# Ledger of designs, part 11: VH-VL binders against Cytochrome c-type protein SHP (shp)

Target 1, 112 residues: Cytochrome c-type protein SHP (shp), of Cereibacter sphaeroides (p81238)
Amino acid sequence: GDTSPAQLIAGYEAAAGAPADAERGRALFLSTQTGGKPDTPSCTTCHGADVTRAGQTRTGKEIAPLAPSATPDRFTDSARVEKWLGRNCNSVIGRDCTPGEKADLLAWLAAQ
Key: E = the ipSAE of ESMFold2; O = the ipSAE of OpenDDE; V2 = 0.75 times the mean of E and O plus 0.25 times the DockQ between their complexes.

## First folded at step 2 (VH-VL; framework fv_sipavibart)

Design s09a (from s09 with heavy chain Y101W; at its last look DockQ between E and O 0.22; V2 from the best seeds 0.00; counts 0 for: pae E 14.2 > 2, off the site)
Fold by ESMFold2, look of step 2:
Structure s09a (fold): chain C 112 residues (1-112), chain A 121 residues (1-121), chain B 109 residues (1-109)
Amino acid sequence: as target 1 above (112 residues)
Amino acid sequence: EVQLVESGGGLVQPGRSLRLSCAASGFTFDDYAIHWVRLAPGKGLEWVSSISWNSGSIGYADSVKGRFTISRDNAKNSLYLQMNSLRAEDTALYYCAKGPWRYSSSRFDYWGQGTTVTVSS
Amino acid sequence: QSVVTQPPSASGSLGQSVTISCTGTSSDVGGYKYVSWYQQHPGKAPKLMIFEVSKRPSGVPDRFSGSKSGNTASLTVSGLQAEDEADYYCSSYTGSSYVFGGGTKLTVL
C-alpha cells in the first residue's frame, strides 16, 4: 500500500512523544481487559496467541494471520491499520488506543 | 453433525466425589469454549462452569467454586468436570454445551442430552 | 446472584401469539448485553431458539422472534402450534458469568 510498518511506527512514536516498546505491545496484545465488550476480553480472543496462524471471528469465520511472516501485506495500508486498531482497541479495551499503545502493538506485530 | 455425549453421572453420598465426561464430535473441538450447565428441579437451568478453547480462561459459578474443576483434553475431544465435596443441592441433570467460538459468549449453540447426578444419603 | 425474572407460566391457544418476558438490570439484560432464548421439551436437551437478542439460528421457524427494550427481553411465539409447548429460558453473559431466567412453562391450549 501507501506505507510501511517502519513509517507507521515512526508516526505513532512521534504522536506519542516516546519510542515504541515491542514487549509492551506483546503484553498488551496478550492481556485480558475488562473495559470493552464482554465477548472480546483480549486481542487473542479473535486472533489467537500465535499471530502467525489464522484467527477466528466470534461466528467461526477465518481471519488471516496478523503476522507479516504469514501475511506479507500486513501493516502496509495506513487506513486498514487504523481501522484494525480502532476495532480491536474499542472492542477489547473499550476506548481508542493511545498513540503509544499503537506504536507498541505495531512494533511487536510487525516483527512477527 | 455436532454431538456432545455426557457420562459419569450416578448416585453418590454427600461429601463424595464424581467425575463427569463429555465426548465431542462433528466439529473442531479446540476452536471452541465448552461449558457445563445443570438443570435442577425447581431451580431451572444454572450455569456451572466454562473453559476457553486453550484452557486459558476458566469460570465457575459461585455455588461450585473451590469444589468443582473443569478441564479439557483437546487431543481426545473431551471435556471433564471433577466434582468434589458434593452436596444435595448439586443434584441435577448436567449438560455440556458448545459455545460459538474460542471464548465465552452470550449463547450455547449445541447441548448434549445430559447425565444425571443424584446426591443423597 | 443476579436475578433475571421470567413469568413461571404462559399459555395460548393454537394459532395465537404469546410473549414471554425476561427482565433484569443493565448489568445482565439491559444495555449492550446479548440475550439468548432456549426451548426445552421434557426429557430433551435445550435448543437455541434466539441469540443476540433477535437472531434465529438456521432451522428455527420464523414464528419465533426476539426483541429487547430497556432491561426486558421478549420472546414472541406467533401462530402457536402444539409442538411449542415446552419450557423457555432466557440467558445472558455478563462478562464473567452466565445468568438464566427462572424459566417459563408455555402451555398450548
Scores: ipSAE 0.005, ipTM 0.581, lowest interface PAE 14.2, mean pLDDT 88
Fold by OpenDDE, look of step 2:
Structure s09a (fold): chain C 112 residues (1-112), chain A 121 residues (1-121), chain B 109 residues (1-109)
Amino acid sequence: as target 1 above (112 residues)
Amino acid sequence: EVQLVESGGGLVQPGRSLRLSCAASGFTFDDYAIHWVRLAPGKGLEWVSSISWNSGSIGYADSVKGRFTISRDNAKNSLYLQMNSLRAEDTALYYCAKGPWRYSSSRFDYWGQGTTVTVSS
Amino acid sequence: QSVVTQPPSASGSLGQSVTISCTGTSSDVGGYKYVSWYQQHPGKAPKLMIFEVSKRPSGVPDRFSGSKSGNTASLTVSGLQAEDEADYYCSSYTGSSYVFGGGTKLTVL
């Protein structure tokens, strides 16, 4: 890939003008949202609370673990990360994630 | 054949704790959402709590939030409800129910026969 | 807290049709695509009769049908039979919780 979790986080922090907070990322990841699609109330809906384990799409298709520790090539393609964060944030939250939220999410995920 | 069997109900005094169990067979727990629903005497069905596959998403009714804890053991194909600080209004027949992966479907496909919880001084 | 309202009772004669309404808000019945209906006989566990507004599980007679318009879902039981006498509940997701209607006691005259 063209990037790394650390590089992505740094970029998002720069854009946000604030440091990433893994705890905020965790809280967001685990939160139940009402602003997005009804069938995706949380990031955990598809990925589970344990991101070192496989997830599952709405249609039942398996998703590789989100954690880089379990899936080494996670978050190594900047365009891909932006694509999926765009899609998933809208599905769960009902809007794009802010750079700060992206930084927080990746900070937590990368620590798993 | 899908089967759900609740247990652990009984008579307890207010403020006490009780732990309910639900043993499932005929399907694998980790593929589905599992729920607790209760029926109080003279009342209607009330959703209590849910846990999704992989324990990734958990929900509680406001009436039990902070007092009840739902959990699952996929290895044992079992669902649990730890009920603390029990109140008289928690008196009910407690059902466990199987639902599909998607919460938004609001579908409870299969129900157990229930286990009775009575909270009385 | 969302309140989903059902009529407390409904009645019909054998062979007739009866419709039970389930009225919620844009945050529940009206806001989410799917509504389910359950039948419960005394001393028995609830049984799924309709899901996703209008779909029937296998084994449920086609005389049970469901629909939804706006914030109101409806269960229609046609060709009423004695065995249809029971309590009926609607259910909807809210985005963060599940809600049941108050239940309707259906009496077959």
Scores: ipSAE 0.007, ipTM 0.654, lowest interface PAE 9.8, mean pLDDT 91
ESMFold2 (binder alone), look of step 2: mean pLDDT 90; pTM 0.923

Design s09b (from s09 with heavy chain Y103W; at its last look DockQ between E and O 0.05; V2 from the best seeds 0.00; counts 0 for: pae E 11.8 > 2, placed apart)
Fold by OpenDDE, look of step 2:
Structure s09b (fold): chain C 112 residues (1-112), chain A 121 residues (1-121), chain B 109 residues (1-109)
Amino acid sequence: as target 1 above (112 residues)
Amino acid sequence: EVQLVESGGGLVQPGRSLRLSCAASGFTFDDYAIHWVRLAPGKGLEWVSSISWNSGSIGYADSVKGRFTISRDNAKNSLYLQMNSLRAEDTALYYCAKGPYRWSSSRFDYWGQGTTVTVSS
Amino acid sequence: QSVVTQPPSASGSLGQSVTISCTGTSSDVGGYKYVSWYQQHPGKAPKLMIFEVSKRPSGVPDRFSGSKSGNTASLTVSGLQAEDEADYYCSSYTGSSYVFGGGTKLTVL
């Protein structure tokens, strides 16, 4: 990979103009949203509440644990991270995540 | 008491295969990441491979990628390293090491005594 | 390919202090929070001496300390004793792999 969770967070913080907050990230991750797709009301829908465990797509495909602690290669490719955050934020909340939200999410995930 | 015991080392010719084993005791094996690290004569420690608690994440050093395969059996509290297409530069003392669940902690808590692999024609 | 650099050797007299540096990049030592240090005597397995930059495992004397600034981590051994003569290695995570420094041979004079 071309980056690390720490580097990604720092970049998003810089873009947001504010420090990341893992608790905000947690709240967002665990929240139920109504602005996205009906079948993906939450990040937990696919990844589960325990991100150290494997998840599952809506089609039944297994997803490796989202947490870097369990999947070390997670969040090491900046382009890949942007791709999936773009996709998943729109699916769950119905819009792109702000840099601050990305920072918060990664801060929480990196702590798991 | 945490204990790791490596086995399976030996003398082999280049191009041959060898399978190393590591038997763990004194801790719940499936709660932790397990690693292989080697020490070549006259050189320093070199990370070889790692495997997560559920085998869902695996890493290899570039020097062994495509030739070595790490695996674990939680029921047997055992770690394995299948080494194929061995090269002279693979000659080393091979350690298995216990790490925390979190890989990013960058910590090898406990080490075995190692098993020697010698690749020579 | 990340290279983590340690001085090949260091020395100090009994009772003195010595510091061993571990210099990496923003992709390893500087990119991740935690660095660990290992001591290895000839014919023995490596032993964890410092983890998470500055924490000591049980049984490791407090004369061993660790710190980090930027891309450089440091191991300081104060009150050098004869038994401290050994090879010392730093280690860091890279996001997908682990890297060790080249090792430092510490000689106690």
Scores: ipSAE 0.049, ipTM 0.703, lowest interface PAE 2.4, mean pLDDT 93
Fold by ESMFold2, look of step 2:
Structure s09b (fold): chain C 112 residues (1-112), chain A 121 residues (1-121), chain B 109 residues (1-109)
Amino acid sequence: as target 1 above (112 residues)
Amino acid sequence: EVQLVESGGGLVQPGRSLRLSCAASGFTFDDYAIHWVRLAPGKGLEWVSSISWNSGSIGYADSVKGRFTISRDNAKNSLYLQMNSLRAEDTALYYCAKGPYRWSSSRFDYWGQGTTVTVSS
Amino acid sequence: QSVVTQPPSASGSLGQSVTISCTGTSSDVGGYKYVSWYQQHPGKAPKLMIFEVSKRPSGVPDRFSGSKSGNTASLTVSGLQAEDEADYYCSSYTGSSYVFGGGTKLTVL
């Protein structure tokens, strides 16, 4: 990677004008949303509620655990993180996440 | 320039103890996970132990669990390995290695020169 | 217990290419697992040559390349030079522990 979790979080905090809140990030990750695709009502649809475990796509293909404790190089590639955020925020919420939402999600996930 | 300098190796009898040290310089020590990896004669490299930046996550190879204790003193930029109940199979050149992040990751980006431990009657 | 296998030796002529294999299982080398490669000259510390399967750290020449197919990772050294004569180890982090291959001694003929 080109970055670290701490660097990514700091960048999103600067863009949001506020410090990240990991508990808000956890709540957002676990929440059921109605704004996105009907078949992905939550981030947990593909990733599960336990981010230390592998997830799967809707076709059954394995997704590496989101937690850095289980997947050592998570959140160390800025392009991959932006792609993941874009896909998941749009699929689940139906829009791009705000910088504050990105900071919150990463603050929680990076601590897992 | 990142430097890792191991010390404390020596010749000891089986069942005895040694304490290894690793002195770090050239980087902010407490931003990184640090590891012990050993090179045994005829067997190659073997991971021994890892410790996160704040000592909050520690791992050991099965072969050393319960006998070895990793620790760090971030104020002194130092990593330690307390090796108790030493066995002949612990004979190796012990390296200190740095990962690129606060937690364990898929790589060690810098290594020390090693310190030799010989366990023999 | 996980075993990751490398050939114990490999050789190639100056200017040619050599490929060193690193074979394990889906629990250590396959799937999403990232593989690293280290070079070690006699009496020297290991040096990181490849990480995340195929990426090079700054300062490692592009004649070192890595790849993975299934449960086998490969290190290819092209444009072989005398200084490439060394031991080469692959490694992986399984999520709780690290595993190394047994090492390959590369001889430049």
Scores: ipSAE 0.007, ipTM 0.630, lowest interface PAE 11.8, mean pLDDT 88
ESMFold2 (binder alone), look of step 2: mean pLDDT 91; pTM 0.930

Design s09c (from s09 with heavy chain S57Y; at its last look DockQ between E and O 0.06; V2 from the best seeds 0.00; counts 0 for: pae O 9.7 > 2, off the site)
Fold by ESMFold2, look of step 2:
Structure s09c (fold): chain C 112 residues (1-112), chain A 121 residues (1-121), chain B 109 residues (1-109)
Amino acid sequence: as target 1 above (112 residues)
Amino acid sequence: EVQLVESGGGLVQPGRSLRLSCAASGFTFDDYAIHWVRLAPGKGLEWVSSISWNSGYIGYADSVKGRFTISRDNAKNSLYLQMNSLRAEDTALYYCAKGPYRYSSSRFDYWGQGTTVTVSS
Amino acid sequence: QSVVTQPPSASGSLGQSVTISCTGTSSDVGGYKYVSWYQQHPGKAPKLMIFEVSKRPSGVPDRFSGSKSGNTASLTVSGLQAEDEADYYCSSYTGSSYVFGGGTKLTVL
């Protein structure tokens, strides 16, 4: 695609004014949140806790693994990444993720 | 091949300053966070300070904040700890430790042999 | 400050198993926090034995294993050998700082 994990992370870091922290990203991904939709309390609701495994939409459709180790072209399409972030942050948290949250999430996911 | 060599320790009186150095080799220094961790007699290991691969994040333990300053020189593959206003409780063996690639803060992959700081009247 | 508790000592006979605990709270050890374990022989640098709760670095024998339940992480050393006699420390990243347990001196009988 039009980008790389490193380019995306650098862009989000610049917008956040701070370096990414993969452990914050992991904590956010695995956490149970309030403020979003009741049937998606966590990113793991659809993606599972093991991001090397396939996930599933609420309607039962398969989602390819998020981990680049399992799906090598992950995080190489900027439009797709923004769509994923928008859907997941709003569904789980009930708002857009901040640039820092985006940087943190990608820093963790891209290393999987 | 990863090597971390600490230096600059010694015996000093309370209130004085020391500067520790850590010389790194065998890896691409500017891709990793580097840390100071100390081992005090009878107290075990205590984290002191960390600096991210690009110096964009710096952290200190509460016990040293405002007195110690961590820095790095990526051109010289070196980490530093400026220790001001030293106290008896700063007496310890000070280790330099290497973290994982860039963003992770989860562990200390490699450690040096340490340099001893003794703060005593 | 957060206190992470380890027993000060542990012991086991050659060939047996020993488990060392590392107990804290949800803000340091529990939840999704990553815990690591370090071995330190006298006069030597600490060595990473377990990271991310249960993963072993290359070169660490599989008789070293890690786990976590609730607010307690555990290091299990099975098939004890004489060279396992050392100090063992757990550690975690709390989001802004690192916390170490007080250390456990493991004696192999």
Scores: ipSAE 0.316, ipTM 0.820, lowest interface PAE 3.4, mean pLDDT 91
Fold by OpenDDE, look of step 2:
Structure s09c (fold): chain C 112 residues (1-112), chain A 121 residues (1-121), chain B 109 residues (1-109)
Amino acid sequence: as target 1 above (112 residues)
Amino acid sequence: EVQLVESGGGLVQPGRSLRLSCAASGFTFDDYAIHWVRLAPGKGLEWVSSISWNSGYIGYADSVKGRFTISRDNAKNSLYLQMNSLRAEDTALYYCAKGPYRYSSSRFDYWGQGTTVTVSS
Amino acid sequence: QSVVTQPPSASGSLGQSVTISCTGTSSDVGGYKYVSWYQQHPGKAPKLMIFEVSKRPSGVPDRFSGSKSGNTASLTVSGLQAEDEADYYCSSYTGSSYVFGGGTKLTVL
């Protein structure tokens, strides 16, 4: 890939003007949202609360673990990460994630 | 061996509350979706509520929303259903059921024998 | 909440085949592969017979099969046995909840 979790986080932090907070990332990831699609009220809906284990789409397709510790090539393609965050943030939250939220999410995920 | 044992059923008047319990063994709640399904006399099976820790999912049938609350105690490997503002139409045999890993997706692999709730004046 | 429709009753002779339909919408039966079937004898807990439209749990005879076309799932019981007489329910994921069909009482003649 063209990037790394650390590089992505640094970029998002720079854009946000603030350091990433993994705990905020965890809270966001585990939260139940009402602004997005009813079918996807949480990031955990598909990925599970344990991101070191495989997830599942709403249609039953398996998703590789989100945690880089379990899936080493996670968050190594910047374009792919942006696409993913764009889609999922809108599905779960109902809007794009801010750079700070992206930083927080990746910070937590990368620590798993 | 997976086993589910329901308890807490009884006879109550409308407007009263009951708390059902489901004691599970042979598996860990954290990994599975757990469900309440009821069978009213002369009627069919009706999904009541589900909880899945891994997926963060908590769901209720429209007929019980706002009145019933599903919860779990992983330490006791127990599922609960707090039923408030009970109505005559809540009369049923209440089953506890286990789904597969993470999201059950309307798959109920194992069922308890049920506990009977009767709401009557 | 979604409504899934089954015929209230079905019947077949010993050794024959019977098919029970389960009709929903594109938001449930037609939209997801998560369709399951349950058998329930009087005074007993339901038993999973088919899941994910056509998969059979271990211990379930291959006389039981499932399929789906459009918004209708079907349970077929071939080589009917006396013990197959029971209530049968389909269930479907809805994307946010679960729904059961109204149930079908299968009589073996």
Scores: ipSAE 0.006, ipTM 0.664, lowest interface PAE 9.7, mean pLDDT 92
ESMFold2 (binder alone), look of step 2: mean pLDDT 91; pTM 0.933

Design s09d (from s09 with heavy chain D31R; at its last look DockQ between E and O 0.03; V2 from the best seeds 0.00; counts 0 for: pae E 12.9 > 2, off the site)
Fold by OpenDDE, look of step 2:
Structure s09d (fold): chain C 112 residues (1-112), chain A 121 residues (1-121), chain B 109 residues (1-109)
Amino acid sequence: as target 1 above (112 residues)
Amino acid sequence: EVQLVESGGGLVQPGRSLRLSCAASGFTFDRYAIHWVRLAPGKGLEWVSSISWNSGSIGYADSVKGRFTISRDNAKNSLYLQMNSLRAEDTALYYCAKGPYRYSSSRFDYWGQGTTVTVSS
Amino acid sequence: QSVVTQPPSASGSLGQSVTISCTGTSSDVGGYKYVSWYQQHPGKAPKLMIFEVSKRPSGVPDRFSGSKSGNTASLTVSGLQAEDEADYYCSSYTGSSYVFGGGTKLTVL
């Protein structure tokens, strides 16, 4: 990959103008949302609350764990991360995530 | 053939606890959301709780929040509902129902025959 | 505390068509395509008849159809048969929960 979780977080922090907060990231990840697609009310819908375990797509296909501790190559491709955050944020919350939200999410995920 | 079999219902006094179980078969249990829905005498169907395939997403009706706890054991193909602080208005036939892969799709594909819970002094 | 409303009863003659309405708000029936319909005979478990407004599960006769306009979803039973006599419930996702209509008792005359 062209990047790392730490580098991505730093970039998002710079864009947000504020430090990442893993607890905010956790809260967002675990939250139930009403602004996105009805079948994806939470990040946990597909990835589960324990991100060191495998998840599942809406069609039942397995997703590798989100935690870098369980999937070492997670968050090592900047373009890929942007693509999937774009898709998933829109699916769950109904809009793009802000740089701050992206920083918070990755801060929490990288700590798992 | 998809089968859902509820158990654990009975007569209890208000304030007591009861634990319902649902045994599932005929499908890959750990791929689907499972739900509890109840039917009170003289009333209509009421959603109670839902749990996703990996327990990552859980929902409760406002009427049972803080009192009921839904859980599942995928190794045993089982769904549970721990009901605490039971009230008279919790009296109902309790169904477990199978959902699709997608959580929150408002689709209950298959239903059990239900187990009766009666809360009375 | 949104309420989804169904007529308490409906009736039709054999061979005719009957339509049952399910009226909600923009936060439930009107806001989502995840509207489903269930049939329940006395002493039996509910059965899924329609999902996602108009889709029919395998094994459900094409006499059953669903539609939606605005905040109202509709179940139409054409070619009414004696076995269609039952309670019918609509259900909708609200973004965070599930809601059922009050149910409609369909009588076949």
Scores: ipSAE 0.028, ipTM 0.724, lowest interface PAE 4.4, mean pLDDT 92
Fold by ESMFold2, look of step 2:
Structure s09d (fold): chain C 112 residues (1-112), chain A 121 residues (1-121), chain B 109 residues (1-109)
Amino acid sequence: as target 1 above (112 residues)
Amino acid sequence: EVQLVESGGGLVQPGRSLRLSCAASGFTFDRYAIHWVRLAPGKGLEWVSSISWNSGSIGYADSVKGRFTISRDNAKNSLYLQMNSLRAEDTALYYCAKGPYRYSSSRFDYWGQGTTVTVSS
Amino acid sequence: QSVVTQPPSASGSLGQSVTISCTGTSSDVGGYKYVSWYQQHPGKAPKLMIFEVSKRPSGVPDRFSGSKSGNTASLTVSGLQAEDEADYYCSSYTGSSYVFGGGTKLTVL
């Protein structure tokens, strides 16, 4: 890829004006939201609570695990990361994630 | 072309009521949160009220709670603000503004030209 | 309620740079909060110039830039032109309400 998890996180931290916090990222990932689509109330709807395991789309198609421990090339392609964040944040929350939310999510996910 | 056109402003005595309207065109109105923001002399821009795409989430500034009621009619592509018990401090240019999502978010990406409300004895 | 502070005025000469500050707390400007900036010429509607702290909408010149450090957001206008003379407002969504700064009147000398 064109980037690393550390570089992506640093970029989002700069835009947020604050350091990432992986535990806030975990809490956000596991949270239930009311702002997005009714059929995707949480990131875990498709990815599950255990990010080392495969997820499933709403149509039943398998999604490779998010955790780099299970899928080593995660978070090394900036375009794919932005696409995932855009889809997930808008579907679950009903808006783009803030820079701080992106930093926190990646800080947690990249450590898995 | 996104358009928001406010109407219903005027001169009114304190304690009276007005109803503002905002006619929307150029976008799918029922997919977005819509807002009222006012520009008052000496105070600048002040958020007044917001309503989600389906009217399920509504917010008001503390200064207008209990006096103003926001509503929308998605079949008519229209937003409304019922303003009761008007006070001198409600004097302002009232804008209709669109956010980019179903619910409130950090930005208003399109604004109307505003309608003036003057509350004076 | 929350108070977000901007200087009431700012000025700069043609071709120079000006930075307008927007200072609040972790509840409105700091932390995760996205800050937006609006330009308003007299008699005209506000125009979104910056969103998500540092992003520009299509059609906004790249001489407008935004940043945030701690509880202070900043709008920088470089290469000042006469048409930049306007009022500038920062804003944020707290999760339940919107806050605007008091506005800054930018004069181009």
Scores: ipSAE 0.005, ipTM 0.597, lowest interface PAE 12.9, mean pLDDT 87
ESMFold2 (binder alone), look of step 2: mean pLDDT 92; pTM 0.944

